# VHH binders against q9y6x5: the designs that were tried, part 433

Target 1, 379 residues: q9y6x5
Amino acid sequence: LPPKLLLVSFDGFRADYLKNYEFPHLQNFIKEGVLVEHVKNVFITKTFPNHYSIVTGLYEESHGIVANSMYDAVTKKHFSDSNDKDPFWWNEAVPIWVTNQLQENRSSAAAMWPGTDVPIHDTISSYFMNYNSSVSFEERLNNITMWLNNSNPPVTFATLYWEEPDASGHKYGPEDKENMSRVLKKIDDLIGDLVQRLKMLGLWENLNVIITSDHGMTQCSQDRLINLDSCIDHSYYTLIDLSPVAAILPKINRTEVYNKLKNCSPHMNVYLKEDIPNRFYYQHNDRIQPIILVADEGWTIVLNESSQKLGDHGYDNSLPSMHPFLAAHGPAFHKGYKHSTINIVDIYPMMCHILGLKPHPNNGTFGHTKCLLVDQWCI
Below, E stands for the ipSAE of ESMFold2; O stands for the ipSAE of OpenDDE; V2 stands for 0.75 times the mean of E and O plus 0.25 times the DockQ between their complexes.

## First folded at step 19 (VHH)

Design uj3 (framework vhh_8dlx_2; at its last look DockQ between E and O 0.84; V2 from the best seeds 0.78)
Fold by ESMFold2, look of step 19:
Structure uj3 (fold): chain B 379 residues (1-379), chain A 121 residues (1-121)
Amino acid sequence: as target 1 above (379 residues)
Amino acid sequence: EVQLVESGGGVVQPGRSLRLSCAASGFTFSRYAMHWVRQAPGKGLEWIGNIYHDDSTYYNPSLKSLVTISRDDSTNTLYLQMNSLRAEDTAIYYCARHIWGEARSGAFDYWGKGTLVTVSS
């Protein structure tokens, strides 16, 4: 029978939450499977880019979802959370659910993973939910399990997305132990419900399950604001994205805009596109604007206003605070194995291997995940 | 102090048209994308559409032919034109300010108080 995989994301689940909070259900899941303690994600460390990197194995410059807010000057198109469904934005890559469902006798299902309600290369997930934040985790899980059990051709790849702990991390900050412990306990209970539901339906023994996230979260403060309006008149540029990585489209000579910005704050790096550090792999796409501003960890770029955020992400992907974790269980995975780190782009070729799919060209390295898998030599 | 104040709501007969306004103050209105959202009685929020600083508009596909969003940066005013109103268009209508770079954790940072539109015969 073809192998099956469920990919689950809890948005904004910082890797060290596992050490700093109690997760009885997730720890039982890990104990009987595998853990990767840190997943080094892609720059910028934002939601849409990193979710697409997981399912394509590509850096953001290569898959084209380079931020949560984008603008294309040629077509005059804007991209945001509210208007994210134009395939134009997504078509620079082929996500794994498209490859999967084009195989004979296979289909894909999705409960709100970014991009799964978009017809990418004229192909939308075989079964999907349109994004709606008001739909409970229970309903998302019920749809996914129904599709896994009852579809012809069978669903062999499924995705499940949940907004927490990201939403609460922004609201309270990761250092708010009282509120974050309450939030994280609820998430652990959802993981317990997930496992119990899979067991009750007879799926648990033959389904591979990956539980991961797209990024972490860092503490913000009203004492760490960078006011752009103090440095440059807003008439000199169009703002495409703001914080913590601002995307600046000059309205006047680019060098003049750069010179006005380069000494704006010691807590912000200002890059001409060609000078963006090579380690970011964030240069070779027309959607990356001519100037970007990268705030230091915990700093917020603002437009002469206070910030309402107590936690944020999007910072340098070398920062441990930006890293999620990965846990997995199922017939493809060892039991009781812990691994220190992988790159988030490595998840894609591993998933292709588990599903028996030929990966598209990508930036991941299958060898980095070999030790997680029972059918591979760990050397 | 950011303020958004909707107006133009009221009782209207089915088949008629109505234009809502949103007066903005306390920020540089011309640089922000702005949204219209509605909430019918006992229902969740429904996104109507948005308009960017360059007048580019995006709409909920189910409403695209029934609504038009516009803005006047000289008066800091956002507009929603609704045509061929139906009973199911009864809702509280809100304007909201777009927030850059967020996904799945919030799309708006400031909301108006809303204006009630009731479509009944």
Scores: ipSAE 0.782, ipTM 0.908, lowest interface PAE 1.0, mean pLDDT 94
Fold by OpenDDE, look of step 19:
Structure uj3 (fold): chain B 379 residues (1-379), chain A 121 residues (1-121)
Amino acid sequence: as target 1 above (379 residues)
Amino acid sequence: EVQLVESGGGVVQPGRSLRLSCAASGFTFSRYAMHWVRQAPGKGLEWIGNIYHDDSTYYNPSLKSLVTISRDDSTNTLYLQMNSLRAEDTAIYYCARHIWGEARSGAFDYWGKGTLVTVSS
C-alpha cells in the first residue's frame, strides 16, 4: 500500500503550552510517536506564510506568501484573508498536494488548510473544503477521514486545519491561565477525537499523522503600544500590514518616510527593504514593501483608531514565544522519541520522503528530521 | 468612538434590488478597507465582499454576480447594491472595518449593529 500522510495544524499553538498545560490525548499521541519540542518558523510568523512554508519547504521570499496582508504594486492587487483565492499569489511555489497528485494512482484531500481551495498551477486538491470558519472540527475530520478511507485513486496526502488556539490567544492573551486552560482542553479533546476516529476506521496503524502549528503567541498590553500616527502623517504612506510587522508603501519620497519612522519608538526596528536582516530570508520578493517596521516582542504597532489584542504573533522568528511544536505518529516514525528543534521548512522534505515524492527545490534540510524516521540513520 | 451604522434593510420581493448603506464615523474612513458580511437565520457569518481604500473590490464568488460594493469617502459611506434577490438572501447584513494582517481569526475590528433584509413573496 502506498504510504499515507495526514498533516494537521492547530493555528497558534505555542510550543511551551505543552509544558504549562495538560494534554492527556496529545501526550498519548506523542508517547506512541515522536515530538519536536520547538519548530523555528519563518519570518514573518503569520498564518498564511508559515502554512505555505510547511507544504513547500520555502522561505516566504521564495514562495511569495510574505504576509497575511499583501499588495502588489504592479498589478494593484490585494491579498488578505477575505480575498486569498487568486492563484496569482500562490503560483510562485508548488505545494506538496499538487506534487502528490501528479503521481500515478494518488490523490490529495484538504480541510481548510491555507491555499488548498485555490487552483495552484491549474491544480486543485482532488478533495477539498472551501474555507468556512463556521464548519466544526468534527465535520472537517469526518470529511478528511472519509476521503482517506474510501477514495479512488486513494488519498495519500491530506491536510486538516483548525483556527484554535490562535483566535483565543488573540482574545485572552497566552498568559490568561483560566481561559487558555479551557481553550487548550478543547484542543486536546479534538486530538482525542481525531485519534479515536482513525482507530474506528482502521486507519490508525497505517496512517502517518503529523500534528503541528504555524506559530505561537505572545502577550500584549495596552502599556506597550507604538502609535505610527504620532510619527508620520497618514497621507505620506499606504499601510499594507500593521502589527507586529508593518509594511509601508510610501506616497512620498521613501527616504523621507523612513526618516520619519526610524526613531518612532525604541521598541521598533525600521528597515529599508534592502537592509532587512539576512537571517529573516525576507528580502527577495517584490511583494515585500519598501519599508518594514518590526516591533519588539509584546509590543503592538497601532494607529489612532486601532483595536487592541491581548495576544499576537508575527514577531521575530527566533523568539521562543513564536515557535510551534511538531508531533507525529505512524509507521514512518519512531515511538517515544523526542527531538529538540527543527526548522519549519524541514517538514517539507520529510513529508516528501515519507510519501516517496521528489521534492521541489526547497530550503529544508532532510538531515534535520532523520532521527524521527525509522528508515533513516540518526546522526 | 468608532461607529458603523447600517441602513436600507427591509422586506423585499424576490427578484428585486436593494441598496444598503453603512455610515461610518469616529475614524478616518478613507484609509480603511471595508467589508460586507451577512448572517442568515441559523447559519454562520458569510463574507460578501470588500472594498479597499483604492476602490478595488473583491467578492465572494458565490455572490459576485449579484452584488456591487462601493464607497463615498466624502460622506464616509459604504454601499452594498444587491440585485435579483432570493429567499436565501434573507439575513442580517453587517458592515465591518478591515484589520490588517489577520487570517482566519477575524479580519474585522469593528462592526455595525446590522440591518435586516427579508426576501419574501
Scores: ipSAE 0.743, ipTM 0.889, lowest interface PAE 0.7, mean pLDDT 95
ESMFold2 (binder alone), look of step 19: mean pLDDT 83; pTM 0.839

Design uj6 (framework vhh_8dlx_2; at its last fold request DockQ between E and O 0.91; V2 from the best seeds 0.88)
Fold by ESMFold2, look of step 20:
Structure uj6 (fold): chain B 379 residues (1-379), chain A 121 residues (1-121)
Amino acid sequence: as target 1 above (379 residues)
Amino acid sequence: EVQLVESGGGVVQPGRSLRLSCAASGFTFSRYAMHWVRQAPGKGLEWIGNIYEDDETYYNPSLKSLVTISRDDSTNTLYLQMNSLRAEDTAIYYCARHIWGEARTSAFDYWGKGTLVTVSS
């Protein structure tokens, strides 16, 4: 029987939550498997881009999902969470579930991972749920486990997505110990339910499970606002994305817009596209706008209004607050092994190896994950 | 200070058309994408569609042929045209303001109080 893999994301799960809060079920999962303490994600550290980087192994400039809010000037198309289903946006890469189900006698299943309800290259996940935030974790898990047990051809790759702790991290901020303890305990209980369900269905011993996240969360404050309208008249540009990385499409000379913005706040870096730091790998795609504004950690760009968010993400991917973790368990993985760090793009070639798939060209390095795997030499 | 006020609801016979309005104030309306959302009795929220500042529109696929969203930036007004109304279109209809860059969380920061549409003979 071919190896099977379940990829699980808990959105916005900051790596240091593991040391700052109690996770008896997740810690037991880790004890019997592997942990990567920090996953260095991709810039910008937003949900859609990083989820797509996990499943493609590509930087955002290469896979084309460069933000949660995008605009294409040639086609006049807009992308947002509300209107994210046009394959146009997703077709610059091939995610692992497409590659997987094109193999003989294989299917893919998905419970709401970003992009799995889109026909990418005319191929949609073999089994999937249309995104609906009202669907419980239990129902998502029940569908995934049903498909893993009862599909012809067999489901060999499955994804499961959950919105927490991201939603609560935005609402309360990561430093609200009382509320975040309650939220994170609930998430740990869901991990316990996941493991128990897999054991009860006879899947646990032969299913590889990765539990990871797309990004972390940093504390915000009403005292750390950057009022963009105080620096530039809104008629001089089209706003494509706002905070913490604003995407600016100039309506007048780009240098004039840059000059109006460069002194707007000492807590914001302003980049012409060609001047975006090379370490971001965030330059070579037409969907990246001519000017971006990158707020310092914990600062929020606003349009002469307050912010309702007490936590946010999207900042520089060198910040530890932006980094998630990765834990894994299953026959492909060692037991009780801890690894310091990998790049989020490294997850894709590792998953391809586990599944016996030939990876598409990508930015990941298989060698970075060898120490997690029982069939590899750790050197 | 941001206000969104829906109007134009009421009782309408099946098969008829209805146009809802949303009057916006307290912000630069012409800069924002705007949404229509509805909630049928005993059901969750259902996204109808949106319109961007450049008049580009996107619709819930299940409703696309039955609704049209438009805007008039000179009067700060958002419109929802509904055609061939059915009993299942009975709902409270809300106008909502878009937030840039959100994913898998609330995409709206301000809502109107809604306007009730009842489709019955």
Scores: ipSAE 0.828, ipTM 0.927, lowest interface PAE 0.7, mean pLDDT 94
Fold by OpenDDE, fold request of step 25:
Structure uj6 (fold): chain B 379 residues (1-379), chain A 121 residues (1-121)
Amino acid sequence: as target 1 above (379 residues)
Amino acid sequence: EVQLVESGGGVVQPGRSLRLSCAASGFTFSRYAMHWVRQAPGKGLEWIGNIYEDDETYYNPSLKSLVTISRDDSTNTLYLQMNSLRAEDTAIYYCARHIWGEARTSAFDYWGKGTLVTVSS
C-alpha cells in the first residue's frame, strides 16, 4: 500500500509554547515520534504565504503568495481572505496535493488548508471542504478520516487546518498566561482527539502525521504604535498591506514617498523593493510592492488609529517569536528524536519523499530532515 | 471615532429590489476597502462582497440574488443593490471596514449596527 500522510496545521502556534505550557497529548505524540523545536518560516510571517510554502517548498517570492493582502498592478486584481479563490494568485507554484494527484493514481483530501478549495493548474483536491470557520474540528477530522479510509483512488495525502491559537493570540496576546493557557489546553485536547480517532480507525500505526504551524505570535501594545499618517499624506500612496509589514504603492514619485517614510520611526525599517535584505527572499515577484515597511518586533503600524490587537505576527522571520514547531509520527519517522531547527521550506521535499513523489523545484533541503526519517542516514 | 451606519432595510416582497446604504465617518473612507455581510436568523455570518479603493468589486459566488456593490467617496457612502430578492435573503445586513493583512480571522475591524431586510409575501 502506498504511504499516507496527514498534514495538520494549528495556526499561530509559537514554538516556545511547548516549553511554557503543558501539552500532555502533544508531548505523548512527540514521545512516540519526532520533534523539531523551531521551524524558521518564510518572510513575511503570515498565514497564506507560510502555508503555501509548506506545501510547495518555495519562498514567497517564488510561489507568489507574498502576503495575506496582495495587489497586482498589471491586472488590477486584489487578493484577501475574502477573495482568495482566483487561481491567478496560486498558479505560480504547484502544491503537493496537485502533484500527488497528477503523478500517481491517487487522491488528495483537504479540510480548509489555504489554497485547497481553488483549482490550481486546473486541478483541485479530490476531496475538500470550502473554508468555513464555523465548522468544528471534529467535523473536519471526521471528513478527513472518512476520505483517508473510503476513497477510490485512495487518498494518500490529506491536510487539516485549524484557526487556533492564532485568533486567540491576536485577541489576548501571547503573554496573557491565563487566557492562552485555556486556549492551548483546547488545542492539546484536539490533538488528543486526533490521535484517539486515528487509533480507533486503525490508522495510527500506518499513517504518517505531521503537526505543525505557520508562524508564532508576539506581544503588541497600544504604547508601541507607528502612525504612518504622521509621516506622509495618504494621497501620496495606496496601502496594499499594513502591519507589521506594510506594502506601499506610491501615487507620486517613489523616491519622494520613500524619503517621507524612511525616518518615520526608529522602530521601522523602510526598504525600496531592490533594497529588501536578501535573507528575506522577498524581492523577485511583481506582487511585492515598490516600498516595504517592516516594523520591529511588537510594534504595530497604524493609520491614525489605535489597534485592538494584543498579539500579531508577520515580522522578521529570524525572530524566535515568529517560529512554529513541527512534530511528526508514523512509519516514516523515528521515535523519541528531537531536532533543533529546520526551515519551513524543508517540509516539502520531506513530504514528497515520504509519499514517493518527485518534487518540483523548490527551496527546501531534504538533507535537513534526514535525521527525522527511519530510511535515511542521520548526518 | 469610526462609525458605520447602515440604512435602507425593511419589509419587501419577493422579486423586488432593495438598495442599502452605509454611511461612514471618523476615518478616511476613500482609503479603505469596504464589505457587505449578512446574518440570517439562526445562521452564521455570510460574506456578500466587497469593493476596494479603486472600485474593484468581488462577490460571493454562492449568492442566488443579484447584488451590486458601489461606493461614493465624496459622500463617504457604501451601497448594496439587491435585485430579485427571495425569502432566503432575509437577514440583518452589515457594512464592515476592511482590515489589511488578516487571514482566517476577522477580516473586518469595524462594523455597523446593521439594517434588517425581511423578504416576505
Scores: ipSAE 0.912, ipTM 0.960, lowest interface PAE 0.5, mean pLDDT 96
ESMFold2, look of step 19: ipSAE 0.796; ipTM 0.916
ESMFold2 (binder alone), look of step 19: mean pLDDT 84; pTM 0.849
OpenDDE, look of step 19: ipSAE 0.876; ipTM 0.943
ESMFold2 (binder alone), look of step 20: mean pLDDT 84; pTM 0.846
OpenDDE, look of step 20: ipSAE 0.810; ipTM 0.916
ESMFold2, fold request of step 21: ipSAE 0.818, 0.823, 0.797; ipTM 0.924, 0.925, 0.917
ESMFold2 (binder alone), fold request of step 21: mean pLDDT 83, 84, 84; pTM 0.837, 0.840, 0.841
OpenDDE, fold request of step 21: ipSAE 0.910, 0.910, 0.909; ipTM 0.959, 0.959, 0.958
ESMFold2, fold request of step 25: ipSAE 0.825, 0.805, 0.794; ipTM 0.926, 0.919, 0.915
ESMFold2 (binder alone), fold request of step 25: mean pLDDT 83, 83, 84; pTM 0.841, 0.840, 0.842
OpenDDE, fold request of step 25: ipSAE 0.906, 0.911; ipTM 0.957, 0.959

Design uj7 (framework vhh_8dlx_2; at its last look DockQ between E and O 0.87; V2 from the best seeds 0.83)
Fold by OpenDDE, look of step 19:
Structure uj7 (fold): chain B 379 residues (1-379), chain A 121 residues (1-121)
Amino acid sequence: as target 1 above (379 residues)
Amino acid sequence: EVQLVESGGGVVQPGRSLRLSCAASGFTFSRYAMHWVRQAPGKGLEWIGNIYEDDSTYYNPSLKSLVTISRDDSTNTLYLQMNSLRAEDTAIYYCARHVWGEARTSSFDYWGKGTLVTVSS
């Protein structure tokens, strides 16, 4: 039988939650599988970009999803959470579920993973759910497991997405122990439900399961605000993205806009596009705007009329607070093995290996995940 | 204070058209993208469409042929034109202000109180 892989994402699950909160179900999952304690995600550390990096192995500049909010100056198109269904935005890369379906006697399934309800390269997941935040985890899980169990051609790759603990992290802030304990308990219970469902269906022993996330969460405060309106008149630019990485499209001379912003706050770095640090791999794409503002950890870029969240993400991808974790279980993985760190783009070549797929050119390093796999040599 | 006030709702027969309005105040309306969403009885929120600062519009594919969104920045007003209304279009309709950079969470920071549209014979 061909290998099967289920990729699960809990949005905004900060890596150190595992150290600071109790997860009996997840810990059992880890005990019988592997754990990567920290996953260095891609810059910017936002939902759409990082989820697409997981399934393409590419930096954001390469796969073209460079933010949750984007603008293409040539076509005058906008991208946002609400209008994310245009293949124009996704077609700069080939996600793994498309690659999987190009193989004989294989199909893919998806429950609300970013991009899975869009025809990418004229290919859409064989089974998918349109994104709907009102659909319960249970329903998503039931659909995914049904497809994994009963489909012909068989589903060999599936994705499952859940919005928590990200939404709650934004609302309460990651340092709210009372509320976040409640939220994270629910997440652990969902993991329990996932495991139980797989066991009940007889999938547990043969299915490879990866549980991961796209980013972490940092604490924000009303005392740490950067008001752009105090630095520049709004008539001088179009705002494409705001916080904590603002994307600025000048309406006047770029240099003038830059000069108005460069000293706006000591807690914000202002970059011309060509001066963005190389380590971000966030330069080589036309969808990246001419000026980027990057707030320091915990600082929020605001406008005069903006509302504020108590938690946020999108900051420098080297910050531990931005890092998610990865846990995995199944015949491809060791049992009881823990690894310190990998890059989020490393997940793609690993998944391709597990599934026996030829990977597209990518930025991941298969060598970084060899120790997780039973069929590989680990030095 | 940011305020959004929807109007134009009511009872209409199937096949009829209706135009909703949203009056915005308390912020620079012209610099924000605006959204229409609705909630039918017993159902979750459904995104209808949006309009950006540059007047570009995007719609839910399931509703695209039936709705048109427009804005008048001089009067700080957002509009939703609905045509060929059906019973399933019965819902509370909300206008909402766009939030940059959000995904799969709260994409809107301010909402109106909504206006009820009932499509019934």
Scores: ipSAE 0.844, ipTM 0.928, lowest interface PAE 0.6, mean pLDDT 96
Fold by ESMFold2, look of step 19:
Structure uj7 (fold): chain B 379 residues (1-379), chain A 121 residues (1-121)
Amino acid sequence: as target 1 above (379 residues)
Amino acid sequence: EVQLVESGGGVVQPGRSLRLSCAASGFTFSRYAMHWVRQAPGKGLEWIGNIYEDDSTYYNPSLKSLVTISRDDSTNTLYLQMNSLRAEDTAIYYCARHVWGEARTSSFDYWGKGTLVTVSS
C-alpha cells in the first residue's frame, strides 16, 4: 500500500489567527497531529512564489516564479494571474506532483494549486481542475476524494487550494475582528467538512494530510501610502510589479532612476539588484528586475491613487505577520506535537520522505522537520 | 476618478462580427494592462483576454481565434473584436483594469458597467 498525501492550502492564513480566533475543528486536527506554529516563508511573500516554493523546496530565485507579476525582456513575455499557463515560467523547477506521477503505478491529483493545470516539463497533473474561483470548496473536495478513491494508477499525492482567508484579508484587513471572525469560522467549518469527508470515505486513518498556507496578512491604511508618481515620472521606467515589492525596469540610466527613488519615502527601501539583502535569497534570476522597492510593513506603494486594500502581503519574510502555520495529521505524523518554526522550503523534502520520493536538489533541510515524523529520531 | 465605459453592444445575428469599445478616463491608460471579461445569463464570469501596455495579448484558450483585443492609447480606448458570433456568446461584456501582483483573488480594481450583447436569429 503506497503512502498517500493530501496537501491543503488556505491562502493568506496568518499564523497568529490560531491564537486570536476560535478554530474548534482545526484545533481538533492539531490535537490529533502536529502543529508548526510559524512557517518562515520565502521573499517575496506572495501567492504564486510561495505555493511553488512549497512544492519544489526552492527559493524564488531558484524556481523562477519570483512574483505574481513578471516580465521577461528577452522573450517579451508577461506573467500574471490571468496569464499563468505558459510552461516557460514554471520549467525552472520540477514540482513534487510531476516527480510523483512519473513513478511506477502512481498518479497525482489537483484542485487548483498554482501550476497544477500547466504542463510543466511536458507533464501536467494526472487529474486536475482548471483554475476557476467560482468552484466551491465542496466541489474541489469531492473531486479530490473521488480521485483518491477511484483512480488507476492510484493517486498518491493530491493538492487542494482555497482562496480564503486571503481574499477577505485583503478586503477587510486582519484587524477587522467582526468580519475576520465570520470568515475564519467559515474556514474552520470547511476544515471540519474535510475531516468528516475523509472519515466517511475510509481515508482518514491512512491518508497523510497537511494543512498550511503561503503567507499571512498585515493591516493597511490610507494613512500609509507611498505615492511613486510623486518621486519619479512614469516615463522613466516600466512597472512590472507594484506593491508592496515594486519591480522597476529602467528606461533611462539605472543609477538615475535609483537616485530619483532612494529618498522617495522613509518607509520604503530601494535596492539595486546586486544590493538586495542576501537573507532574501532574491537576486540570481533574470526575472528579478534591476531595481526593487520594498515597502515597510503596512505601507502600500500607489500610483497617485488611493488604495482599495485594507490588508496586504508580500513584505519582508522576517515579519511574523507574513508567516503562515502548518498542521498535519496521518500515519507519518506524531500526535499532539507542537514545533515552533520551520522554513517553508523544508516542507518539500519532508513530503518527499513521506511519499518515498527522491527529492530534486532544493533549499530545504529535512532535519528541520524530523521531530514531526514518527519514523525519525528527534535527538 | 477612474471610469471605464463599454459600448457597442446590442442584438446581432449569428455569424456576424461585432466590435466593442471601452472608453477609459481618470488614469494614465497607456501604463496599464487591460482585460475583457463576460458573464452569460445565470453563469459565472469568464475571462476573455487581456492586452498589456506593450500591445502583447493573451487569450482564454477556448476563445482564441474568435476574438481580438486591441488598444488605442491616443484615445484611451480598449477594443474587443468578436467574429462569427454564436448564441452562446450572449453575455454582458465588461472591460477591467489590471492590478499588478494579485493572484487567485481580484486581478482587477476597476470595472465598467458592461454592455449587453445578444446573439439571436
Scores: ipSAE 0.794, ipTM 0.913, lowest interface PAE 0.8, mean pLDDT 94
ESMFold2 (binder alone), look of step 19: mean pLDDT 83; pTM 0.834

